# Ledger of designs, part 24: miniprotein binders against Biotin--protein ligase 1, chloroplastic (HCS1)

Target 1, 330 residues: Biotin--protein ligase 1, chloroplastic (HCS1), of Arabidopsis thaliana (Mouse-ear cress) (q9sl92)
Amino acid sequence: AMESDASCSLVLCGKSSVETEVAKGLKNKNSLKLPDNTKVSLILESEAKNLVKDDDNSFNLSLFMNSIITHRFGRFLIWSPRLSSTHDVVSHNFSELPVGSVCVTDIQFKGRGRTKNVWESPKGCLMYSFTLEMEDGRVVPLIQYVVSLAVTEAVKDVCDKKGLPYIDVKIKWPNDLYVNGLKVGGILCTSTYRSKKFNVSVGVGLNVDNGQPTTCLNAVLKGMAPESNLLKREEILGAFFHKFEKFFDLFMDQGFKSLEELYYRTWLHSEQRVIVEDKVEDQVVQNVVTIQGLTSSGYLLAVGDDNQMYELHPDGNSFDFFKGLVRRKI
Key: E = the ipSAE of ESMFold2; O = the ipSAE of OpenDDE; V2 = 0.75 times the mean of E and O plus 0.25 times the DockQ between their complexes.

## First folded at step 17 (miniprotein)

Design Q3 (from L2 with K13N; at its last look DockQ between E and O 0.80; V2 from the best seeds 0.77)
Fold by OpenDDE base, look of step 17:
Structure Q3 (fold): chain B 330 residues (1-330), chain A 94 residues (1-94)
Amino acid sequence: as target 1 above (330 residues)
Amino acid sequence: STIKIRFKIEAMNMEIEIEITVSDPEELAEIFRWLLELAEWFGADELELEVTVDDPEAAKEIAELLLKLLEEAGAKDVKVEIKDGEVTVRARLK
């Protein structure tokens, strides 16, 4: 098997002349780097016409860029047919990229998951990462919920616009997306505080047209409406940035409280009974609590059978957040 | 002398890395208090802080300052390591 010296090709696309000049500047400087020193080839969208084989399964740059009507998010696009991690592209180049820049790939082979698990996404997965800036560190983790909500609302928006049946994408706290009890996506955020700002890198994976590992949106859609037009990754991503920009503005102006009602309608955890483990005098005591919402810090808020309110913290050891919850009295 | 502070916190499956460079011990103390407030806000049980000082002789003074600030914050099991101008501090906050 030829280990092809697979130079990573990054196609740079700008919505307007401003972002196009940024793309030219980045190419000319060859300033984009990957963490593993992988050889990067920067290509402008105008030059990529000969490189994008008309493989019907490749991300359609023009379709996406034409859908972008946002002011800040998704206006600068980096696309690669195959990439180790979209998250690595945006996080390692944060200072070189416009805020709100997005990296998309058709195939991600070293995707960062929550755990050391390499998330490999086949073709048909919408894998993207984008950048944003925040000032208040206390609310930085809440961006995951804003993103999750924007994905769920983006899928609805695309379905509605296409006259498709409703696909009920639900949020599993803290950052998973579910349809019919099956995981179809996830969000990963990291932040680095520099220059008096939290530089946030947001990674999203959504199973749009790949039936692995569980199901995809289009498989669910085909089950409801066999003759329906399928969802496109480009449509969802465009709708995502439109929803996200609005939700981000609301979040920054009014706090997460402005989105809580919609979040609680969209999540899986309303009145959910969960077992929590408390350590009392070196003994593990199991207690049952009922999820009520989120705390101001973004943890699960729950009520005990004692009517005491608790903040639920992950134990740091459990892969399933719901199996490793510890209650803290608030 | 520049003082570089690195702090990591994980909150709700999000890693937050804070890297700040300050010019003096007073700025360090201000940033350290802010980091403690952030750690408390997210309910951290432990704090790990890495401070790199360009002047190795200043590293001891920085370590003593960090110890004092941790004591003032009521931290327990405080461990400070100094190696080649790098001060690593670990403490239990709860």
Scores: ipSAE 0.775, ipTM 0.915, lowest interface PAE 0.5, mean pLDDT 89
Fold by ESMFold2, look of step 17:
Structure Q3 (fold): chain B 330 residues (1-330), chain A 94 residues (1-94)
Amino acid sequence: as target 1 above (330 residues)
Amino acid sequence: STIKIRFKIEAMNMEIEIEITVSDPEELAEIFRWLLELAEWFGADELELEVTVDDPEAAKEIAELLLKLLEEAGAKDVKVEIKDGEVTVRARLK
């Protein structure tokens, strides 16, 4: 195969003059890099009119930026029509970018899945990564649940504002999104601790207008309202940041408890029965537990047939966390 | 001399990497206790830590400190590897 991705162009776009001056500084210093030593060219949005492909299928930078009313998140955008990983862009350049910067691509060919598999995304998929900071390591993994909730609420909000039927996007713990029993998206978070803060990079993939490999939101809409307007990636992303900034503020101020009721109404696992195999005296014993919610650390809380409460942990052996769950008494 | 600590933990598919540089073994002990608390919070059964020092003689002293701290924490099956100023510690936390 040809090495067609030996270099890449990153288009920088700011919401206001403050972010535009940051973009100019980054371009002048040529300060962004990728882990595979790909040559990076930084281009200001004002200079980007002559990129190789410019059609309605490309992410519309102006449409997205006009929708942004947030104070922190989504105000600095990095875009490329084709990119190996949006996550690598924001995570490897965390200190050079404003916190809350977002990287979007139309096609990703070297994604990072939650099980370390490659997650490639075709055109029509909303693929993005953004950054945030946290201080308390004990609650850092709960950010995945806040992001998941913001995605589901963003889809609902866009559908409502456009007069479309609601798409019932559900959360499969810990970081998958489902509609009609099929996966439509996923969340990947990584963090590094530096300078007394957890630098968190959040990657999201959401099948908005791509019919492969599973289903997408617009396919579901066509089944419900065949002649209505369809969802655009830019609208979903704008609504995401609006919801996320609100939820993140609540999460930081009041903890995840402030979001739990909405989360449990959105996830797939309320009262779900699971068979767990425990090792007792070198014997395998089957136990049935019923999922009740989340523990404070973010694992599954369940009740056994003995009316005791348990924390459920994956055994690490499969891609499906629900295969081989191990219970721990609490 | 510098003491560099690398620690990785995974919780619910999220990787958290902690890299801290200190110049004082007492600061190392404080950081290590914090990392133990974090590992226990997420229910880790095992711990793996890498510590890098510029002075190879300090590596032995660092390994002895970490062994003492792990003993105080009740860790089991402690294994230490020292190579060229790098100390790798593995232990079971139960």
Scores: ipSAE 0.773, ipTM 0.905, lowest interface PAE 0.7, mean pLDDT 86
ESMFold2 (binder alone), look of step 17: mean pLDDT 77; pTM 0.731
ESMFold2, look of step 18: ipSAE 0.773; ipTM 0.908
ESMFold2 (binder alone), look of step 18: mean pLDDT 76; pTM 0.726
OpenDDE base, look of step 18: ipSAE 0.774; ipTM 0.914
ESMFold2, look of step 19: ipSAE 0.749; ipTM 0.896
ESMFold2 (binder alone), look of step 19: mean pLDDT 77; pTM 0.729
OpenDDE base, look of step 19: ipSAE 0.761; ipTM 0.915

Design Q4 (from L2 with E40R K94E; at its last look DockQ between E and O 0.78; V2 from the best seeds 0.76)
Fold by ESMFold2, look of step 17:
Formats: C-alpha cells, structure tokens, sequence
Structure Q4 (fold): chain B 330 residues (1-330), chain A 94 residues (1-94)
C-alpha cells in the first residue's frame, strides 16, 4: 500500500527436529531482517499451505529435504516464491542462522515490491545462497573454485543416477559456469571477517529449466535425449550439498591441492593461449602466454614463449576478465 | 579508547570486508601488519584502511602511528587523512 512498506514472507524448513526448533525460535523472536527494513513474515513449513503450489516453478521443500544427507550444509532452508536477493537474506542474517543455512527463491525480482516496473528473472533458474566459515584469509577466495566444482559434479551425479547422458558443465575462471560455449551459471561470494572468523556467503545462479538469457541444462538435455526425464532444481541442490560438504572438508583439511586435478579437468583453460598487453617505455607490447593452472594465491599461472612463468591478473576495467589480463613475473 | 578498523579487498571477484575492534595502538599495529600481509598476498597495488576512534584527539595519534607503520613497511605515496574522527589511509604497495 505505502511506498515505504515493502514486505516479504520467508518459509523456514529444517531437516530434523534440531533445525525445526531453530526455525521456531527464529519465528518467535521475529529475528530475521532484510536491507532497508523490509518487513519480514516468518512462516514454518508446517504453516505454509498457502504458499505451496502444485506447479513446475514452486521449489519442493520435501523433495529437497529428503535428498539431504549432509551433516552441516543444507539442513536449514529459507524459501520464498519471490525475493530480490537470496544473498542478502543469508549475509545480513549470518549470526542469526545456523552456519550452512541455504536460502532459495523461485523468482528474483528487481523493483519495489509489486510496482508497475517490476522485472522478474526467467522461471526455472536455481537461485540460492548459503553460508560457511573460514579462518585463513589467504585461501578464502579459493572457496569459489570449490563451489564451482561442487556444482559441476552435482550435475554429473544427478545425470548418472537418473541414467541420463552427462551434461558437460565447464568452469570459466574465476566464477562462471559454461555449457557448449554458453554461460549457464555464476557464483558470487562475499565475506565479512568478525570475531576471528571469515563469515562467507555464497550465491549461485544456475540455469536449470529456463531458456533465457542464454541456455539451460534441460535444453541441453533435450537436445541429447529428447525422451528423457528433466532435471529438477531440488535434485541438483541436494547433490550440490553432498558434493560440496565432501569437497569443503578436503579443502579445509588438505588445501586446494587436493582438488586441483579434478578442477583442471573441469575448467576451460588448460593449455589456453591468451594475449596479454604490457606497456614498455610508452609502447604497447603484446605477448602470448599459455595457461598452466593456478598460483598459490588463486590467480592464473601461465608460461610465456620465453619459458618464463607469470601470474595473470585481471585489470579491473573489463567485463571479460580475459580481455584485460596483466602478467606479473613470478 | 575503542579503535574500530574497516578494510576491504577484492580478490578474483570475491569481496572481503574486515571489521575489527581493538583497545590499544599495539593491537592496531598487529592488525595493520596482518592486513598488509593479506593485501600483498593478493597482489594489491594499493591499500585503503579506515579507522574510527571514539576520542577525536586520539585520531591524530592513530594517524601518526599508521603513517609510521606504512613508512616502515616501505609503502609509497602514503596518504593519511582525518575526516570527522575517521582516519583514512591510502598507500601504494608495490
């Protein structure tokens, strides 16, 4: 009604009685907040009959929770049929939510509630954000690579278990996902360090069943196996947390080296030749380098035609990271 | 007095914000050295740090400390400014 009275509903769902009691506590305290003081209504899953729909675009809470076999991640879920940002939900409420909580929405919108100028995402996207903690700031950005691997391996796992042909999802460094040369998803990570810990919020968008803006997993699947059952967002998300929890434990215990072989098998950049530009005495010099992998800091490692090793950095001026790479001697 | 430190970096498209509250200048110096180490690890060309102090008179002493630490670390083009009780530090690191 009023321009200042934005509101939203968040459905809380727990895997077990432990998480369900957390949900009840949050509802009783009305303790979740959004940016700009948007009014929040907290609803337990048992109370959510008015929001549960029998259509292809409604996230199936039961199907997701039945798929969860993890001990930490994905056991507490926040869902809304429409949100402006799943990332804001988990990042602004990090301290109030169990670590590993996930927020999912069916549709992201841009605009002020139900105004006449509201833009909505294509239906069928898997849009989610979840939380984790880390302690070593030097390896925090590498979490993006762990998440990317978990997404690609989750898609493979679901396809395998359903007897479907594999969808070859590839990683474009540092945080994009591709199929057949088209972007199918992306990862956004942010962190706030407080109380001797890095609080990390991870957002993922994956084109599962939406034909725009580029392509989606089900469109690729239909091209390979027209008569097959389609992928569901709930199945992929469940498989994601299974893979992610395993990979995260390896990463925290043994470092990213434990995942490197799988990562290089999955990314787009093995032996990729790129042109970098250097300024030498007011002259622009182009050099060709060949990507070898990642440096210990997580940037691209490359070798030049001179057999020298370089670390490649984006210059920050380009939408495409590879357009403005700057090389630095190692 | 209370010294609040805010620092942001971006590495590989990931935004990292660090907020720390300390009680004395020695703790501030240790935090600063850690933040400098982190910035250098990610190859940052510049460092930017904000420090908020409850006592405006202490802000001048904090600015002098940060300037000293940056010079000892070999930073170039060091700029330390005080605005409304907030100390902003900028420096070139390479």
Amino acid sequence: as target 1 above (330 residues)
Amino acid sequence: STIKIRFKIEAMKMEIEIEITVSDPEELAEIFRWLLELARWFGADELELEVTVDDPEAAKEIAELLLKLLEEAGAKDVKVEIKDGEVTVRARLE
Scores: ipSAE 0.749, ipTM 0.897, lowest interface PAE 0.9, mean pLDDT 85
Fold by OpenDDE base, look of step 17:
Structure Q4 (fold): chain B 330 residues (1-330), chain A 94 residues (1-94)
Amino acid sequence: as target 1 above (330 residues)
Amino acid sequence: STIKIRFKIEAMKMEIEIEITVSDPEELAEIFRWLLELARWFGADELELEVTVDDPEAAKEIAELLLKLLEEAGAKDVKVEIKDGEVTVRARLE
């Protein structure tokens, strides 16, 4: 079957005149590209109003853009009804896009998971990727934790503003989001060093309104309050950028230490006992350690029964990230 | 001569790709030391570095320099491959 090279439509939206002129410039140059040579059609928001059928399930551009009050993040939006990957859009066009640009899609059919598994994100998921720049390579991986916090705090903020029951979104280190022991989201970051800066592409997937494959936020909400107004993807994304900009500023000014307390209250791993494997004289020895926090590099910090502190490194071969941990003395 | 360095590291399941172009072997040595520091900071057990040189004759000198820098860094199991002006280096970091 000829997979019809389905033309990808990208709707370009700007919060202000500055971002709107960028959108016009990108359209006129036709400068946005996808890695798979997919034909891209660039459309301005002003032109798209006639093309977006009132499909109640599409991402509401106006609702999101009206919620944006940030200075750097989420002010330039690329939306598509269907994309291979939001991450590919922002990463391959990093030099053409304003820093803090976001790409959102309703359906992602070739989403880059950390596993080589192509997963399709159905309608009801909030799938987005955005760009940022960092200078210190040593703290670049910590951005995953800042993003995780911003998602969890964004969900809380939307629930509070809507008078909804509390949805306790927790962090599974290093990059997963859980509710009631079920995965509801995940974060994927990549970085490319260019022009003396780390160009970071941040991808987030959050299951808001699709009950498959595990659960979603709205299913949890309906279980607590059946007559409640549901969470909207646009509301969560707007709240996310507001939280993220604040946390990113704190992180850049004071380091991750300023966010550690909130991170440890939000993660699943406080005083967690884990089995780690040590290689001693060609024998694999299993030891139990207790998770205490994060190291300065962003690895798990743990204490042994010997009261020695250890940094826990993932063994690249283990699918279960917690089963393939190796300890290093620090 | 243009020397292009490509380095990849994975830290906490984040892929970081570093691509730098330098003009001389001294700049290469500085960048290499910085990459080694970054690799060690993230507790990398292995280093893989790709260096492309525009002049194939210079590729041998670059390989010899990289070997020296790895030896100075205390790296083990050093492997260098030279192919068509591309130098690939692999080593274990202690």
Scores: ipSAE 0.768, ipTM 0.913, lowest interface PAE 0.5, mean pLDDT 89
ESMFold2 (binder alone), look of step 17: mean pLDDT 73; pTM 0.699

Design Q5 (from L2 with E15M P56E; at its last look DockQ between E and O 0.78; V2 from the best seeds 0.00; counts 0 for: other shape alone 2.919 > 2.5, unsure alone 67.445 < 70)
Fold by ESMFold2, look of step 17:
Formats: C-alpha cells, sequence, structure tokens
Structure Q5 (fold): chain B 330 residues (1-330), chain A 94 residues (1-94)
C-alpha cells in the first residue's frame, strides 16, 4: 500500500501515411518520455476509434487534421486529455519527433511533486506546443513575434471565413495577446542549440472557450453577436499553422522586416510614450521616449526628445516589462 | 580530449541553451568567441558558462584559456571554479 506514480496517455495522430508510420514506430519503441519520469503510454489514433463520443469538450483530432494544408507544421499531433506541460512533451522529445510536431491538451496542470502549488489551464483553452529549427541565433528570439502574429491572423481568418464579427486581438510585446485590455493568451519559447541548429520549442495558450471569469474569444463574440457561431479550438489551430508556415517562410527568407508592417498594425505600442529611468551620476532620472518599433536584436526601438534613437531594455526587477525600462544609445 | 560546453542566455523572455561538444581547445576558443558575440548582440550584462572536460590537467588549461579570452573581451568580476572536471565561469560583461 504505497502511493503509485501517475501515468500519462499520449494519442498519436498523423496527417498522412508518412506520419502514421512514424507514430507506429514511436509506439513500438515506446520512446517518448516526460522529464518527471511519469509513466507514458503511447496510443495510436486508430486504437482510440472506439471511445465513447458523448463528450464534445475534447479536442477533435479529425476536425483538426482535416483542416491541415501545411507541408511541414502540424502534420504530426500528440494529444492527451490532461498533461503537466505540452511544452515538455515536444522539447524533451525533440529528436524523436518530426520537426513541426504539435502537442495539444485539454487540461494542463502542474506535474507530480508539486501538490502544494497546483494549477490548471481549464478546458476550452487552446493549449499547444510545437517545434521548429533555426540556424541563426541572433534572430531566434524574433520567432516569438512571428508566432504571435500568426495567432492574431489565424483568429481574424477564422472569423472572416465564418462570417463572424472581427475580434481585435492585439499583441503586447514581447509574448502576450490581449483583447479589450485583458490578456487572452501568451507565447512561451525555449531553444536548445545542438548539431549546428537551434531546436526551438514554442508553447501557446489561447483562451478560446474556457467560460471562466477571465475573458475568452467566444465570450467576446457573444457580447458582440449573441446568436453567432462560436470558435472551435481545432479551427484556430489549423488556421494558425497555415498562417505560421507562410510567415515562417517569409521570416527565414527575408527577415522580420517582411512582417514588420503587419506586426506594428497589430501590436499595442505604436507611438506609445513610455517612461525610462537613466542613471546620471548617483541619481535616477526619468525621461520620456516614444516607441518606434523593434531593433534588429528584437528589443524596443524608441526616440527621445533629442530625436536620437534608443534601444529599451527591462531592468529585470519587475514583472511588468514596461515599469522598469532603461534606454541604451544606439 | 572531449570538451562539452553549456551556455545559457535569455533574450526578450526567451531562454536559449547552447550545448556544444568540441575535440580541442582551439575549437573551444572559436565557439567561445561566437558565444561572446551572441551575448553582446543581446546586450547581456553578465555571462555564465560551464565546460566539462575528461581530465583535471585539461580542465586547468581550459580555465586559463577562458580567463584569457574574457580579459581580452574586457570582462570584469570573473569567477572561475574547477570541480570534478567541470569548469564554471561567471563574468560581468559591462
Amino acid sequence: as target 1 above (330 residues)
Amino acid sequence: STIKIRFKIEAMKMMIEIEITVSDPEELAEIFRWLLELAEWFGADELELEVTVDDEEAAKEIAELLLKLLEEAGAKDVKVEIKDGEVTVRARLK
């Protein structure tokens, strides 16, 4: 009578026979692991066909895969009804999974051994993580901006195709998504450089239909058009990969400059005036600068009263990125 | 000998971990200069690097090499630890 370890089931789904054969290989070798050594069981989608279909809250694998028109991203999917972290699944198993693989969960909670501080991402949230590769370390952090733009454009595209009202999802630099002044999503990126490539893992959380006091996209739609169709997580994820793959190709071929105009139309910071703190001798002095865009390294570009340009950096002492900005002369 | 390098940097809330294996100190010096340029590109104020080596004598030579390269780069407050074939270097870049 000892407490047993938790177990986790991962359902593997491929878009075509190529990805389906990969899924079979992974299952036969039982080769995927979680960092906390939770027991992992791999299940092929074909083996899950007999599940009872009276719970419409679960992520619909067929709906998602039927929407996929990409050549690289989103063609191999890992799903679980509950996970501690979709990000850990793809990042810890990067070498075993096809690049571009996506992990989705219905509910995300803290892993085992953290019982005192347990949290969950509720059902209705689109919680996913996927992988990509890059070679130039100096532009790797800019991937966050490409991902955020792909999310906002995906929401716009789904609304347009379904004849729904426009939901004005905005980007709060560097990795947050907002609607009507409230946070509706966020992006988390990590990277490991190995074998002359940056292995990038991207996690995204988007409040689509969670029905919580926190806002979500469907709550905004109900407020604008009470009788309208509602958004489905699967539709948004499919549109995301369509937009992301196109934006990623542009980014890799032409740099972030190719996406800048659209990004600045979508972010919250155009012509925003911010207070920065400068150290003059032994005193902290406040100055006002106006945000102009992004520097080539991906920090904020701003102009001062002297018409000179500065790069803005966080001071590292605050959760609010904008409450401790310091400027550096360019 | 086998030389393993671990380097971590954060830029715009994104954590980047770099793990590289090289076969000799000349390759290590080349990689380390690249890592310094990357840190400078992102405006890092400090640097932490871990290097793992097969034997104790090589660890001492590598620590001396890294100290020399950091001094050439103008780094300050350099701290070096050697334990069980692992060289840990911390420095202030500004």
Scores: ipSAE 0.705, ipTM 0.876, lowest interface PAE 1.0, mean pLDDT 84
Fold by OpenDDE base, look of step 17:
Structure Q5 (fold): chain B 330 residues (1-330), chain A 94 residues (1-94)
Amino acid sequence: as target 1 above (330 residues)
Amino acid sequence: STIKIRFKIEAMKMMIEIEITVSDPEELAEIFRWLLELAEWFGADELELEVTVDDEEAAKEIAELLLKLLEEAGAKDVKVEIKDGEVTVRARLK
């Protein structure tokens, strides 16, 4: 297998002079690294204008950067036409990047899925990862839910602004995105605790304009309104950071409780009956419970037919996350 | 002596890695209690902890301390492995 020593090009973009000076500093130091020792070429946005062929399918840096009005998130952008993982870029360079930095790629060829499966995202996926910091480790996993909400609300916001029909993006707990019962996206978060902070790397994949492997937002949109203007990845990503910054501030100030109502309106699991397995005296007993919400830890809260409340935990072995749930009495 | 602690926990399909360096066994014990609280909060059934120390003698002392702390926490099926100044501990918490 030709290990194509394909040099990875990273285009560095700053919203303001502050982020632009960071971009220059990173380029001058050549400080950005990938975990696989892939040769990285750092290019400033000002230099890239001559290198980016007018491929209408490339992420439009100017369109995205002009949409950003956030204070903390999405102000420093790394773009690549082809990348192993956006998550690896932000996680491996966390200390070198401003908090809230985002990496975007047109094609991700070694994308980390939850299942250790390496998957290639085709063109038309919105594949990005960004950084944030948290202090309380107990609520770190809840950031996945905040991100999920921000994606669903970003899609709505873009549809509304464009006068498009409503695309009902729903959350499948813990971190999948669905439209009409089909998976259209997913969130992967990792965190590393350093210097008394949880350094969180948030990866998002959303099928915007790729018909494979399931469906995309634009295919759903064409089915509802054939003559409609399509959704752009840049528009969704811009709207995402606006929603996310707002929701993150609410989450950090008031906790996840401030977002629960919106989360339960957006998720798939309201009053869902699920089978859970209990181990009683070395026998597996199946019980049915009804999902009520989330626990303070971020697990599924469910009620049994006995009216007892339970926290539902994954058994770690089930491929079907809802089939491998174990109940714990609260 | 430099004591490096590495702990990993998965909560709701999010991997959390904690790396902390401490200067003494008392600080290790404090951090270990905090890690146990975090593991309990996320309802972890098992704990895996890696501790790296400067020498093999310090590794034995740290292993004994970790065993004691796990016993105090009511952990079961405790396994300790010492290799080249690295102490790996595995235990069942429930």
Scores: ipSAE 0.737, ipTM 0.904, lowest interface PAE 0.5, mean pLDDT 88
ESMFold2 (binder alone), look of step 17: mean pLDDT 67; pTM 0.654

Design Q6 (from L2 with M12S M14S W41S F42S; at its last look DockQ between E and O 0.23; V2 from the best seeds 0.00; counts 0 for: pae E 15.0 > 1.5, pTM E .651 < .8)
Fold by ESMFold2, look of step 17:
Structure Q6 (fold): chain B 330 residues (1-330), chain A 94 residues (1-94)
Amino acid sequence: as target 1 above (330 residues)
Amino acid sequence: STIKIRFKIEASKSEIEIEITVSDPEELAEIFRWLLELAESSGADELELEVTVDDPEAAKEIAELLLKLLEEAGAKDVKVEIKDGEVTVRARLK
């Protein structure tokens, strides 16, 4: 259907007076929009005390903003207690928002109708999306790896600062984060090319304090240190932007090579031996390869037992990631 | 002529949506090859491409170009629809 009665309230929060004036301008112009003709109501943080008062599991805007020490990313926040997609907010309003703006929600869903096609995340999951600009399209796909690294390093940093045991969050290429063999997060990256620039929107979901669907960081932490203080979504997000801004600057200045060693230390696939299947006419031929890293285009780089280099590509038909890889000699 | 491209791919939890404005077919072909490479790195099973051309007569030429590029890339089940200067392409990547 082309028409909807849906409405949405967005709370705007700035780190400093500069961002606060931007928020006032957006509210006065009522300039933010969403797909499907959803009606948008803009609310300044100062006006939204009723939304922030007595929900212990609600995202704490002040705690997050007090943690922000970045110069670009995370300084303008958009929050809603319940939202269909944080990604839609930042991507559809890219030109209206400061670059580096972040949208966060307590509960995310993506519904098509009123019944059965509604999906939502539990409270406690850190769900956010933010924006950046790039000019070189050849490196745009690599940004998702920079983001995943920043998430893992943010978790390590917060645990270290709080005197907690380290939680060994691993990166499963290309977009997934794992702890103890269970998925705890994922990354979504979209971009629009306009006026010789890529407008990039990055979405992240991280199971910080939710009990379902798999596990969360606080569940793992309770198993290691039962009496410890638990992780807060706000602390992780603040640390994320601190790490990401540093990594992004390195990445833009020196390329992904500047981050490779740290990335591979966190990576599930390092030196993994896998069997890949090649189809030669009507026969399936199995070959053994050892994962070495990533190519410049973002595919897996592997070496065979024949000491030849291969680039591994998904075939699109496998539920087991490694069964679905096909190799291409480099 | 002005050519606006909306390119969307989805794989599991990955989504890449790109809007591009180009001025000539060579630039379109280069960018589209790059978009296909991006789709492959994302593990996408299918792609969806919406192209808006400010010259409706050029829409057929753009559709033919996209079909050629998709065939060269080995795409399957390619469907092209032209309506009111908009070219919609859906294809299966395998």
Scores: ipSAE 0.000, ipTM 0.244, lowest interface PAE 15.0, mean pLDDT 74
Fold by OpenDDE base, look of step 17:
Structure Q6 (fold): chain B 330 residues (1-330), chain A 94 residues (1-94)
Amino acid sequence: as target 1 above (330 residues)
Amino acid sequence: STIKIRFKIEASKSEIEIEITVSDPEELAEIFRWLLELAESSGADELELEVTVDDPEAAKEIAELLLKLLEEAGAKDVKVEIKDGEVTVRARLK
């Protein structure tokens, strides 16, 4: 029995004629590659009508594309029903894709997480990665906070527009999303420096309609309002790009300070007391500090009981992010 | 030769995985200077840098370049290890 080499299908969608011509060009050249040399089949949205089984749980390309009103982000979409990593698609093809291109999948089976953690997304998870360019490398680490904030505000925007109860999506620093103390999402940013620019690939995972491994937005929503219309992945993603484009422009013009107040209202760490370990003369001393915010570099800013400000650097050794913090006096 | 810089700021489990790929040693030097400035501005006392190079000969040139840049930055206790095209650099910035 010839094991049918499971070709990965990538459906290419353009918001306008410009992005549609890019899609045709990519298909004709067969230029999109995966890192593992997996055979890729490029399909235009116009041809994909026969491939989208009427599975009510597939990402609705038309619904998403109709929601896109952005100028730079989310105008070129790559969709796959099953993919190893959306992040691999956008990062390995960065030069071939328009800036702001997004890859979405219904099922991601080798999703890149932080620290080599594989994020497996079941059906109902919103898994996407998109591209952006930055010139100032010093602020590249802060983009993950802009993304986190845009996701939380996107969920809020969709809830408000649909007349749904508020789902309090909080940011766990640096790049996790939580609802009711449970992780519902995460962000990964990678960058490639090329031609004096940072080519940033942003991966986002959000549990929208998948009840595992923790909870999802729709499970929380059903608990608050059983008769409510559920959140759609397409709606959240459309709202995300609208929020993100706005926040990115503010960030690039005014810096992260323009978003800082909203970030601190959205994160979990306001006035959080954490234990930090200092090495003083070969002795480990535990100190308690209170988180105040972020430093300009994007680290946790905290105050000691001595009223000294500290930048918190997590010790590489501790699995618990907050248990391995080392303080540096600033 | 693709130079992958995995900058682990061993500053905290801020899982900021910045994987930076550079195409040439000049871009590497710019990135490394910026990474040093970032590490200094972040107040990292120690820097760990993993640089993966596809060419073993290029790995040696890169290690020498990184050593020079660390010396220019006034880094202390600089350790550079080269193994199978992977250059690991550890240094104290203070």
Scores: ipSAE 0.365, ipTM 0.738, lowest interface PAE 1.2, mean pLDDT 85
ESMFold2 (binder alone), look of step 17: mean pLDDT 72; pTM 0.687

